# Designs tried in a protein design chat: VHH binders against q68dx3r342to642. Part 10

Target 1, 301 residues: q68dx3r342to642
Amino acid sequence: RDLCVVLLNGQHLEVKCDVESTVGAVFNAVTSFANLEELTYFGLAYMKSKEFFFLDSETRLCKIAPEGWREQPQKTSMNTFTLFLRIKFFVSHYGLLQHSLTRHQFYLQLRKDILEERLYCNEEILLQLGVLALQAEFGNYPKEQVESKPYFHVEDYIPASLIERMTALRVQVEVSEMHRLSSALWGEDAELKFLRVTQQLPEYGVLVHQVFSEKRRPEEEMALGICAKGVIVYEVKNNSRIAMLRFQWRETGKISTYQKKFTITSSVTGKKHTFVTDSAKTSKYLLDLCSAQHGFNAQMG
Short names: E, the ipSAE of ESMFold2; O, the ipSAE of OpenDDE; V2, 0.75 times the mean of E and O plus 0.25 times the DockQ between their complexes.

## First folded at step 4 (VHH)

Design c03 (framework vhh_gocatamig_d2)
Fold by ESMFold2-Fast, scan of step 4:
Structure c03 (fold): chain B 301 residues (1-301), chain A 123 residues (1-123)
Amino acid sequence: as target 1 above (301 residues)
Amino acid sequence: EVQLVESGGGLVQPGGSLTLSCAASGFTFSDYALAWYRQAPGKKRELVAGITSGGSTVYMDSVKGRFTISRDNAKNSVYLQMNSLRAEDTAVYYCAKEFGYDSLTGYYYFDYWGQGTLVTVSS
């Protein structure tokens, strides 16, 4: 049987598997194909409501496959059963990565997260990151460039919300001018600068999931961010996230779930913070993600 | 209703071996960590071994190298293989299902218990 795995470079990889095959078997095949050696940072995920959910290596594909996949022809399954190779664990500095290909995968992930508005930062930094991506992917400003002629598409380098706020023309002009005046960083050096800039961001490496507060009105959207350093509680207003609380692992005590409820008990205040998810499965997933991220933090310390 | 049913306990001479089994029902077995605890007369219940949904294991120092915890998600079962048994291993052994995660210990904590199975190590 076949399923599709989307790689960080945008390639769609057809993976041959059995209905009894595990996520781990697919992960090994995909990472081998991509020539990845530093596997610790990567995982396979499915997408639900624009959010990524990472899968355990022991999970059988038939348990997560779309309805009818087991009974359908391989070619039909390839069109609907899609997984994503993504970075699950983010290092604080790229110098901890041994292989250039691993650093390149981090660049591709963060580049995509900026464009898809999963990683948010201010306008100045978004423009800087766009210029660094131009240096990495296109090289230096073209010597024979006609001043008014575009040589790139703004939507490939700058998120849609910023283009809407500034207008496409203003973005094109400002990014082009910054690119023209930029230093001679190129290729991998530009990617490493991009990584250094993103690694300083408060939301770097944070995996975000929608939740609702038990104590707030049902219409008030919230989000939980889970990362190597701990848990962040966000209030969502005007399609942007505002950090309300930050729990480092030493500041959390016990994390528990009951049906759709996910509860964090502060070790500092003793206060319980309860959030409501869309399902018991999602609540359990968030608890397991906390365990995994905390374990990663301890391993890297 | 969560149910955990232990079996495999018995009387063994020092140096002997036993395999304990725990059959689970009432929850999605593959999603949860499972553990073996033991309680000797007059002592507090203690964690012997644990296994996460992803297969990672933890062991009490006194049983490392002698005991092995494993799981079979297809059979909804968790096992404890006990080798080189000592008189100090005499206890009632309990199967437990995770309740949550404790960031202070870096491990899951457990709150659903089976009825237990007695292991007696004596000559």
Scores: ipSAE 0.538, ipTM 0.778, lowest interface PAE 1.6, mean pLDDT 87

Design c04 (framework vhh_gocatamig_d2)
Fold by ESMFold2-Fast, scan of step 4:
Structure c04 (fold): chain B 301 residues (1-301), chain A 123 residues (1-123)
Amino acid sequence: as target 1 above (301 residues)
Amino acid sequence: EVQLVESGGGLVQPGGSLTLSCAASGFTFSDYALAWYRQAPGKKRELVAGITSGGSTVYMDSVKGRFTISRDNAKNSVYLQMNSLRAEDTAVYYCAKEFGYDILTEGYYFDYWGQGTLVTVSS
């Protein structure tokens, strides 16, 4: 049977498996192929409604596969079984990573998350990160470059929203000029500077999921951000996220679920905060993600 | 509605064996941790054994090596195999489903209960 795993470098890896294969077996095959040694930071996830949901290693593939995958002789051309190799646990500083290939994977994911607007930062930092990516991937500004002629595509380095706000031409000019004036950082050194910049962002390493407030109007959209440090409550307006509350683990008491409801209790005030998800499965997933992130934080501290 | 139905209890002699079963409904069984608790006459309920969705197990010290918890996700059932039973194992045994996670204790806690099944060990 065939399963596609999307790697952080954009490569699509076809994995051979059977109906009894586990997520863990696929994870081992994929990470072995990619020559990854520091595996604790990585997981396999599926995408639903633009959100990543990480899978437990013991899960059998047949339980999460698209309809018809189990019956391979049947043609299911509209349903591709696709998983993603992604970083699930983010270190506070890249110096905690022992292998250059692990640091490179962190670079690839953060680069992609910035570009796809999963990780937000201001205009100045977005331009800086774009230039660092040019240094890492292209090297130094080309000496024979004719001014105002493009040598890269802005959409490969700058998120669409910023291109729309500034215009493509202005982004091209600004990024090219910054690249021309940049230091001689290249390859891994440019990637490490990119990591340092992104690791200082408020939304670094935050896994975001859509929820709704139990106490606010049903039409009001919110999001929960779950990370190594704790939980962030966002208000979502016009596709923009505003942090409303932050619960560090030391400030978090019990987390519970009931049906589609996910409840977090403040250990400081005793107040309960209840959120509504799209399904009981999603509520349970959020609780398990919190448990996993807290466990990771406890192991690191 | 979450339902847990225990069975398999009975009267047994010291050194004997029993298998308790718990049939679950009203939730996606494979996603949740499950546990067996017991309550002896005049005592509070205590955790006997637990099993996570991934199959990891925990046991109270006095039953470790004698009891085995297991689950069958296809049958929505959890089991407690009890060997080398002692008079001190006499209790009503309850099946429980995970309710949440406690940051302070770094563990899952259980707050959905079945009706219980009586285990009596004579002597």
Scores: ipSAE 0.497, ipTM 0.747, lowest interface PAE 1.6, mean pLDDT 87

Design c05 (framework vhh_gocatamig_d2; at its last look DockQ between E and O 0.81; V2 from the best seeds 0.00; counts 0 for: grease 24.9 > 24.2, SAP .702 > .668)
Fold by ESMFold2, look of step 7:
Structure c05 (fold): chain B 301 residues (1-301), chain A 123 residues (1-123)
Amino acid sequence: as target 1 above (301 residues)
Amino acid sequence: EVQLVESGGGLVQPGGSLTLSCAASGFTFSDYALAWYRQAPGKKRELVAGITSGGSTVYMDSVKGRFTISRDNAKNSVYLQMNSLRAEDTAVYYCAKEFGYDILTGTYYFDYWGQGTLVTVSS
């Protein structure tokens, strides 16, 4: 049996395994291929509704595989089993990462999350990050280049929504001009500046999941952001999210689940905040994610 | 509704053995940790043993090496094998299901208690 693992550089790996193989076995194979040594930050995830859900290493692949994967000796395109190598635990400063390859993986994921609009920031920062990514790949502005002639594809550096608002031509001119005026950076040096900028973003390292309000009224779309520092509660309106509450771990007493419900109790006020998820499985996952992030924060404190 | 039904308690002599059983319903059994607690008359309820969904176990110091917790996900059941029983093991034993995570202790905690099953160790 075969499954596909998508790496952060976009490479798709075919991994040979059997029905009784675990997520951990696949993770070891993938991280060995990628030459990763600092493994504690990474995990394998599946995608559901444009959200990533991390898997425990002891989970058997047959428990999460699509229908028919267990019974097929050779995979077909209809039952492709795809997992993603992702960063689960984000350090507060990239300097805590011992290996340049690990820092490169953080750069790759943060860049992809910016482009795919999973990590939001304002237009000026989006342009700055685009220029830094351009510098990481090309270095200085090419002296033999006509400013109006493209030397890069804007969609590789700037999110689609910003391109639509500014037009492709305006983005190309603005990014090119900013690149021309920028200090000389190349490769890892540009990637490190990219990391420094993204580490200052409010949503850096925040794993966002859709939830709904419990209160007896039309279900209000909300989201929970779970990260090393705690939990963020978002209200979602017009496909944008607004932080409404923040629970640092020291302000959090207990987290509990009941069926589709996920409850956070404030240790400061004693007040309970309950959210509705799409399934008991999702509620349990969010609880476990909170436990993991809390443990990471304490360990890396 | 989450239900946990304990059984297997009884009278046993010191040094004897007993196996407790807990039948579970109302939740996806294989996804949750289970635990055994006990409460002697006039005493606080205390954790005896726990088992994760993945099969990892933990025991209180006084029972380590004498008690074994196990689970059968096909039967939605958790067991406590108690060997080398002592008078101090006399208590009502309760089965409990993972309910939440306590930030202060950094540990999972349990709820959904049944009526319990009495274990009496006496000569």
Scores: ipSAE 0.582, ipTM 0.801, lowest interface PAE 1.3, mean pLDDT 87
Fold by ESMFold2-Fast, scan of step 4:
Structure c05 (fold): chain B 301 residues (1-301), chain A 123 residues (1-123)
Amino acid sequence: as target 1 above (301 residues)
Amino acid sequence: EVQLVESGGGLVQPGGSLTLSCAASGFTFSDYALAWYRQAPGKKRELVAGITSGGSTVYMDSVKGRFTISRDNAKNSVYLQMNSLRAEDTAVYYCAKEFGYDILTGTYYFDYWGQGTLVTVSS
């Protein structure tokens, strides 16, 4: 049986497995192929409604596979089973990572998250990060550059929303000029600077999921951000997220679920904050994600 | 809505064996951890054994090697196989379902309880 796993470098791996194969077996095969040694930070996830949901290693593939996967593949190649290798646990500083390849994976994930608008930051930082990525992947500004001749595509380095606001031409000119004036950082050194900048962002390492407030109008969309430091409550307006409340783990008491409801209790105020998800499965997933992130924080602290 | 029904308790002689069963309903059984607790007269409830959604198990020290917890997701049931029973194992045994996660202790907590089943180990 065939399963496609998308790697952070954009490569698609065709993984051979059977009906009894577990997520853990696939994870081991994929990380071995990618030559990863520091496995603690990584997980396999599926994508649903533009959100990544991480899978437990003990889960059997047949439990999550699309309809017809247990049966022999159809000639039309419909119902492709796709998973993603992604970073689930984010370290506060890249210096905690022992291997260059692990640091490179963090770079690839954060690069992708910036471009796909999962990680937000201001315009100045977006341009800085684009230039650092250009230094890391292309090298120094070409000495023989003809001003009228393009040497990179802006959409590979700057998110679409910023290109729309500035125009593609303005972005190309601004990024090219910044690249020309940048320091002589190459390859890994430019990647490490990129990591240093992103690791200082408030949105760094936050895994975001859509929720609705039990107390507010049903039309008002919210999101929960779950990370190593705790939980962030966002209000969603015009596809932008505004942090309304932050629960650090030390300020959090108990987390519980009942049906579609996810409840977090402040250890400081004793107040309960209840959110509504699309399903009981999603509420349970959020609780398990909180448990996993809290456990990771305890190991790293 | 959430219901846990224990069965299999009874009177047994020291060195004997019993299998406890817990039938669950009202939730997606395969997604939650289940546990067996026991309470002897005058003592607080204590965790005997637990099993995660993925099948990983935990046991209290005094029952390791003697008790085995297992689950059957197709039957929405969790079991406790008790071998080499001792007088100290005499208690009411409760099935419990995971309710949430406690940040202070770093552990999942159980807040849905069955009615219990009495186990008496006596000559």
Scores: ipSAE 0.577, ipTM 0.803, lowest interface PAE 1.4, mean pLDDT 87
Fold by OpenDDE, look of step 5:
Structure c05 (fold): chain B 301 residues (1-301), chain A 123 residues (1-123)
Amino acid sequence: as target 1 above (301 residues)
Amino acid sequence: EVQLVESGGGLVQPGGSLTLSCAASGFTFSDYALAWYRQAPGKKRELVAGITSGGSTVYMDSVKGRFTISRDNAKNSVYLQMNSLRAEDTAVYYCAKEFGYDILTGTYYFDYWGQGTLVTVSS
């Protein structure tokens, strides 16, 4: 059987496996191919409703594979089984990473998250990060370029929403000018600055999942952000997330699930906060993710 | 509804062996951690062994090396192999399902107890 794994650099890797193969086996194959270090930070995930769900290494592929995957060759593109290599655990500072390759992977992950608007950033920082990415990938501003031909595509460096607001031409001009005026920072140094800037963002390292209020108020769209530091409750309005509650691990007692319900109990007040997910599987996933993130934080601290 | 049904208990001599079984239903078995608890007369219920969905295990100190917890996802069952049984192992043994995660202790906690199975170790 064949499945596709999308790497952080955008490369699509075809992995051969059998119906009894585990996620762990695929992970090992992919990480060996990519020569990745510090594997503890990484995980394989599948995409559902534009969200990524990390997979347990012991899970058999046949349990998560799309319909028709067992019957190969695939009859249609609809039966393509695609997984994604992603960063699961985000360090507070890139200096904690031991290998340059790992730092590069973090850079790639964060670029993707910003570009795909999974990680919110204001306009000023978006442009700055775009320029840093150009410095990382192109070095200094190309002085010998033909003015009629842009040396980069704005959609590769700036989110679509900002391009739509500013127009592609304006973004091209602004980012090019900023790049021209930028300091002599390039390559790995530019990536490190990129990491430094992104690590200061409020949503850095936050894995966001849609949830619903227990009261099922149609006007209230909510999301949970789970990260190394704890859980964040977001209110979602007009495609923006506003942090309403923060549960640091030191303030968190118990996390529990019951069918579709996910509940956080404060260790300070004893108050219970219950959210509704789309399935028992999702609620359990969120609980396990909290456990994993808490464990990671404990190891780093 | 979650159901846990324990079996395998009985009378055994010191040094003997027993295998406890627990049949589970009412939830996606493979997704949850499971555990064995025991309660001796006049004592509090205590965790004997736990096994995560991924197969990681934990044991109380007094049973390490003697007891083995395992699971069979295909049969929705969890087992406790008990070897070198001692008089102090006498208790009602309960199967439990994961209920949540305790951040303070960094461990899963369990609920949904069955009726239990009595293990008596006596000469």
Scores: ipSAE 0.736, ipTM 0.873, lowest interface PAE 0.4, mean pLDDT 92
ESMFold2, look of step 5: ipSAE 0.541; ipTM 0.785
ESMFold2 (binder alone), look of step 5: mean pLDDT 82; pTM 0.815
ESMFold2 (binder alone), look of step 7: mean pLDDT 81; pTM 0.804
OpenDDE, look of step 7: ipSAE 0.731; ipTM 0.870

Design c06 (framework vhh_gocatamig_d2)
Fold by ESMFold2-Fast, scan of step 4:
Structure c06 (fold): chain B 301 residues (1-301), chain A 123 residues (1-123)
Amino acid sequence: as target 1 above (301 residues)
Amino acid sequence: EVQLVESGGGLVQPGGSLTLSCAASGFTFSDYALAWYRQAPGKKRELVAGITSGGSTVYMDSVKGRFTISRDNAKNSVYLQMNSLRAEDTAVYYCAKEFGYDILTGEYYFDYWGQGTLVTVSS
C-alpha cells in the first residue's frame, strides 16, 4: 500500500507500507530519506480543515487511513492517504540545534507558516522576513536589475492577506528596495537571521486550533494556541487573532477533557476555562498536545 | 455516564495465576488510556499497570515480568493477566480511566474508578 508524505521543502514522498505499519515506522523511513539526525523536534501529522494533527508513533496506519485504503492496494486518486513531516517542538533559539540541516528545516517550516498565515506578525516584520528569504534563496540584489522587470514573485515571499491590503505592485517595490539596501547576509546566514527574527515573535512555535466558548455562537470564533511556554486563548475576528488570555505552564493547574469539552484550570485564580471543540477526539488531542508541549518545555528548561 | 466494571478476582495460592477484566462504557474506549490500581488493607492505592490508547504499557517494578496489561477495543475491555502471584499481591484491584493532565506533577491523572475486585493470595 502507498502513502504520500509531504516534506517541508515541498517534496512528495511515496512511502510503501503494509496494513500493520505504524506511524513510527513511516516517520523513521521519511526522516532517514531526508537525512535528518535530530528527530526530537519532528512529527508526522495529517491535515483536517486546514489544521495539522500530530500522530502518535505507536498508531497503526490502518486506524487513520481514508476509507478503502486497507482493502484497495492499488492507488486511486479518490483514496489518496497524505501525511506531513512537520516541526512539533520549537526551540527558543536556533543555537540549541546541532546540525545545519535541522536549522534549515526550521527555516522552511517558519517560512511556510508565514506564507500560509499560521504565524502572524506586523506588516514591517513580514516585509523584513520576505527580504531575508530573498537573501537566503536568491542571494544579493541583482546588480544589473531592470526596474520594470520583477526578479521574484511576491506571493512566494509575502502572505496573500498583506498583498491584498498593500497591492502586489507596492509590495514588489518595497521588498525590492529593502533587498537592495540589505546587508551582505547570504545563504545559511540569512536563514539564521530569519530564525532569530521569528524566534522573538509572540506567535513563534504556537500550534493553533479552532475552539468555541461554552455559549457557542457562530460569529464568536475562538482559537487555542499550544506551545512550549503554555496555552494562548484567541478571539478570531476578520482573519486576525487577538490574544485574550495567556496560560504559562507555571500559571496552569490541571487540564481535563470530557466529550467535546476542553478545560484549563488557572493555578493563580483557581478559575476553570472551558472550550468546546468539534469532537471528543479533538478535545482529547488538545489535552495530549498540552502534555507533549509541557514535557518538551521541562526537558529543555 | 462513564462506567467501569471489574471482574476476575478470587482466592489463589502463591505461584498461581488470575486474569482480571474491566468492561467499560459511556466513552469512546479507543481514545483513552486505562490503568489497573490496587489497594491493600491499610495502604494507599498504587498504580500496577497502564496501557495507552496506542497500546504502550507501563508496569510497577514489583510486577514487571509477572503481569501483562492488554486491551480489546472491539470489546471495550482492558485485562490484567497475573502470573506467579505472591502474598504481597493481595489487594482490591481497581480499573481506572484517564481524566486529565496535571502540570504540577507532569503526569496524566485517573479520576474514573470502578468498584474493584478482590484478589487474595494465600496458602
Scores: ipSAE 0.560, ipTM 0.797, lowest interface PAE 1.3, mean pLDDT 87

Design c07 (framework vhh_gocatamig_d2)
Fold by ESMFold2-Fast, scan of step 4:
Structure c07 (fold): chain B 301 residues (1-301), chain A 123 residues (1-123)
Amino acid sequence: as target 1 above (301 residues)
Amino acid sequence: EVQLVESGGGLVQPGGSLTLSCAASGFTFSDYALAWYRQAPGKKRELVAGITSGGSTVYMDSVKGRFTISRDNAKNSVYLQMNSLRAEDTAVYYCAKEFGYDILTGYYYFDYWGQGTLVTVSS
């Protein structure tokens, strides 16, 4: 049987497996094909409602496959099984990464997360990151090009929401001017500068999932951000996330789940904060993600 | 409501074997870790063996190589195969479902318990 794994460079890999194959077997095949050596930062995830859910290496593919995959050994356009190779654990500084290919994967992930509005930052930084991406992909400003001739598409470098606010023409002009005036960084050096800028963002390395407050109406949306440093509670309004609370691991006592409820207990105040998810499976997933992130933090520190 | 029902305990001679079973209901069995704990008279309840949703196992040092934990997700059951039993293994054995994660210890903790099954090892 076939499944598709989407890589961070946009490549789609057709991976051959059987009904008893594990996520781990697929992960090993995919990372071997991509020549990745520092595997601890990566995982395979499926996408549900625009959110990524990481899979345990021991999970059998048949347990997570769409209906009909087991019966059909061939891929069909109406019933495709798609997974994503993504970064699950984010280092605080790229200098902790030993291989250029690993640093390049971090660049591709953060670049994509900025563009798809999974990682938020202010307008000035979004423009700076766009210019750094141009330096990484095109090198120095092409001074031989006529001023009116476009050499890039703004939608490949700047999030759609910012393009809508500024207009495409203004974005094109401002990014081009910044690119022309920028330093001679290009290739890997520009990627490393991009990583350094993103690593300083408050939401760097945060994996975000929709939740609801136990005390509020079901329509009032919140989000939980889970990262190496702890948990962030967001209020979601008009498609924007505002950080309301931050629980560093040292300030967190116990995390528990009961059915659709996910509860964090403060070790400082003893207060319990309970959130409602769409399913018991999602609540359990958030607990396991917290366990994994805490374990990663302990390993790195 | 989470329900865990243990069975398989009994009287056995040193060097003998027993298989304990735990039938679970009230939750999506395949998504949770399960464990076997034991408590001897006058002693604290201790973790004997655990198995994650993915099948990874942990064992107490004194039972490693003698006991094997396994799960059957189709039957919503977890098992403890006990070989080379010793007098020191005499205890009430409890099945437990994971309840949460404790940041201070860095481990999952178990807080849904069955009623237990008595294992007596005596000559």
Scores: ipSAE 0.519, ipTM 0.775, lowest interface PAE 1.5, mean pLDDT 87

Design c08 (framework vhh_gocatamig_d2)
Fold by ESMFold2-Fast, scan of step 4:
Structure c08 (fold): chain B 301 residues (1-301), chain A 123 residues (1-123)
Amino acid sequence: as target 1 above (301 residues)
Amino acid sequence: EVQLVESGGGLVQPGGSLTLSCAASGFTFSDYALAWYRQAPGKKRELVAGITSGGSTVYMDSVKGRFTISRDNAKNSVYLQMNSLRAEDTAVYYCAKEFGYDYLTEGYYFDYWGQGTLVTVSS
């Protein structure tokens, strides 16, 4: 059978497997192909409703595959089985990463998350990050550049919502001007500065999932952010997230699930905070993600 | 409804062996951690052994090297192989399913669903 794995550089990798293959076997094949050596930060995920759900290495592919994958071993269907190689665990500083390729993967993930609006920051920083990406990919502003001739596409560097608010023309002009005035910094050095800027953002390394209040009000969207430091409860309003509560692991007593309910109990106050997900499977996944992030935090000190 | 049905208990001589089995239904077995607890008369229930969905195991100190927990996801079953049994292993053994994660103990915590199976080690 065939399985498609999307890499952080946008490449689609066709992986050969069988009905008995595990997620771990695919992960090993994909990371070997990509020449990754620092594997602890990465995982394979499927995407549902624009959210990534990481898979345990022991999971058999047939349990998560779309209908008909087992019966049709050839990649002729429009209903392809697609997984994503993603960063699951984020280090606080890139200096903790031993290999240039690992740092490059972090750059690609954060850049993609900015463009796909999974990582939010203010307009000034979005423009700064776009310029750093231009420095990383093109180097210095072209010396013989004609001001009226575009040398890049704004949608490849700036998120769509900002382009809509500023207009494409204003973005093109402001980014080009900032690039022209920028320092002679390119390649990996520009990527490292991009990482340094993003690592200081409040939303850096936070894996965000939609949840609901117990009142079942669809228009009152909430989100849980799960990261190495703990859990963040967000109120979602007009494409922005407002942190309402923060639970560091030392402040977290227990996390439990019952059907669609996910409950966090504060170790400080003893108060229980209950959220509703779309399924029992999603609630269980969030509990497992929290435990995994806590374990990662303990290992990194 | 979650159902856990224990079997395999009985009377055995000191130094003997027993295998306990737990048949599970009502949930996606492969997604959850399972555990064996025991309770002797006049004592609290204690965790004997646990196994995560990924197969990682934990054991109480007094049974390490003697007991082995295992799972068979195809059969929706968890097992406790008990070797070199001692009089102090006499207890009712309960199969339990994961309920949540406790950050103070840094481990999964479990609920009870079965009636248990009695293990008596006596000459």
Scores: ipSAE 0.477, ipTM 0.739, lowest interface PAE 1.7, mean pLDDT 87

Design c09 (framework vhh_gocatamig_d2)
Fold by ESMFold2-Fast, scan of step 4:
Formats: sequence, structure tokens, C-alpha cells
Structure c09 (fold): chain B 301 residues (1-301), chain A 123 residues (1-123)
Amino acid sequence: as target 1 above (301 residues)
Amino acid sequence: EVQLVESGGGLVQPGGSLTLSCAASGFTFSDYALAWYRQAPGKKRELVAGITSGGSTVYMDSVKGRFTISRDNAKNSVYLQMNSLRAEDTAVYYCAKEFGYDYLTGTYYFDYWGQGTLVTVSS
């Protein structure tokens, strides 16, 4: 049977598998095809409600596949079985990565997360990152360029919300001018500068999931950010996330789940912080993700 | 829920001193970092001084050696002792409570929950 795996470079891989195939088998096939050697940082995820959910390597594909995948091979539907190769564990500095291809994958992921508005930062930094991406992917500003003639598509470098706020024309002009005045960095050097800038952002390496407080109305959205350093509680308003509370792992006494509830207990205050998710499966997933991130943090230090 | 009430502002001559006070309620005071921000007319809001739950302090360069931030956990209050005041210190001063701590950068994020207290330094 077939499933589609989306790579960070935008390539769609059609992977042949059978009913007994595991996520781990697909992961091995995909990373082998992509020539990745530093596998520790990567995972396969499915997308639900614009959020990525990483899959355990022992999970059988048939347990997560769309209805009919087992019974009707290559059945065309609006719900194609699609998985994503994504970075699950983020290093604090790219210098910790041994292979240039691994650093390139980090660049592609962060660039995509900026464009798809999963990683937020201010307008000035967004423009700077767009220019660095132009240097990395296009090279130096064209010497014979006419000011009024576009040589790139703004939507490939700048997130849609900023384009709407500034207008496409103004973004094109600002990015072109910054590119013209930029350094002679190209290829990997421009990508490493992009990584250095993004690795300083507060939301770098944070995996975000929607949650609710029992004491708040459903329209008052919250989010949990889970990363190598711990858990961040966000208030979500007007497509912006504001950190309300942070738990370092050493300050986290216990994490537990019960049905749709996910609870973090502070080891410092003893206070319990309870959040409501959309399902018991999501609550269990958040617990498992926290365990995985904590384990990764322990290995790094 | 969270309430911060600033006081102690007023008119003072250059070289003078003032002590600003912030009375806090609605949260476990000893668990949070507190800060003083200021905003002069037509200027950007800026962090003046901060104090962590453990008592560590931070100051903007222009006030180092002149201002001292302190806290009294028994009284749920934070203070800003301002010495050698200059005309450039004229601003509305706001008390802010930590709403987040960025573990990735080691930086505290503060909310402006108070109404502010006006400090005018003029001869």
C-alpha cells in the first residue's frame, strides 16, 4: 500500500508498505532516501487541525491510516494518507550538528515554520530572515536588476500575514533593498546565519499544541509549548502567543493525565496546573512528548 | 485578579531622590519576578530595573549606581529607590509582574498591570 511522506525540501515521497509495516520502517526508508545520518533529531508526524503529532516507531501504520487504507489500495479520496518528516528535537546551536545535510534540514524546517506561521517573531526579524533565505537560495542581488522588476516571489520568503499587513509591493521593495545591501554570504553560510538568528528566538524549538483551561471559556484559547528546556503555557490572541508561565524540567515535579485532562505539578510550589485537550489520546500524547523532550535535554547536558 | 498599585511619584529637583512603591495582590508574590518600567512623553517604554524571586537584580545602564530595586515579600511590595535624579528620568513609572520566563534565553517577560506613577524632575 502507498502513503505519502512530505520532506522538508517540499518533495513528496510515495512509500510502498504493507498492512504490517511500522512507522519505524517508513522512517528508515525515508531517511535512507534523503541520505540523513544524524537520525536522533528527526521523526515522522501526522497533521491534525494544523498541529503535528509525532509517531512512535513501533506504531503500525494501519492503526493511524485513514479509513479504507487497508481495504482499498490507492483508493482516491480527499483524505490521502500523508505523513511528514520533521525535526522533533532542536539543538540550541547548529555547531552541535556534525553533518552539513543535518544543518540544511534544520534550515529548511525553520524556514518552513516561519512561512507557515508556526514560529513567530517581529516584522524586522521576518524581513531579515527573508533576506537571508534569498542569499541562501538565490545568491547575491542581481547586479543589473531594475528596481521595479521582481526577481522573486514574496510569498516564498515572507509569511502571508505580514504580506497582507504591509502589502506585497512594499514587502518586495523592502526585501529587495535589504538584499541589495546585504553581505556576500551564499549557500551554507547564509543558512547558518539564518539558523543563528532563529535559534535566539523565544519560540525556537517549541512544539505547540492547543489546550484550554477548565476555568476559561472555549473562545479563550491557550496553548502548551513543549521543548528541550521544559513546558511553556501560552495565551493565544489575534494569532499571537504570549508566554504566561514556564516550567523548566527541574521545576516540574509530576506530569499526569486523566481522560482529556493534562496536569503539570510544580516541584517548587506544589501547585497543580490542569489543562483540557480535545481527547484522552491528545492528553496522553502531550505526556509522552514531555517525557521525550526531557530525555533529550538530559542527553544534551 | 492580578493587581499592582504604584505610588511615590511626584515633583523633584535635579539631584533629588524619590522612592517608588508597588503594592501587589492576586498572586503568590514571592514566586514571581517584578520590574519597574518607565515611559516618557513621545518615547518608547523601557525596562528600568528588575528583581527576581530569588532577589537577583538587573538595571538599565543609565540608572546603574543611582537606582536600587528591592522587594519585601512579607508586605507583597517592590520598591525603586531613585537617587541623583536627572531631567531625563522624567516619566510615568509602571510596576510590572512576570508573566513568563524564557528558559531558552534566560529572559523574564513582564506585563504592565499598574496604572503608573508620574515622576517629574524639574527645577
Scores: ipSAE 0.000, ipTM 0.115, lowest interface PAE 17.1, mean pLDDT 82

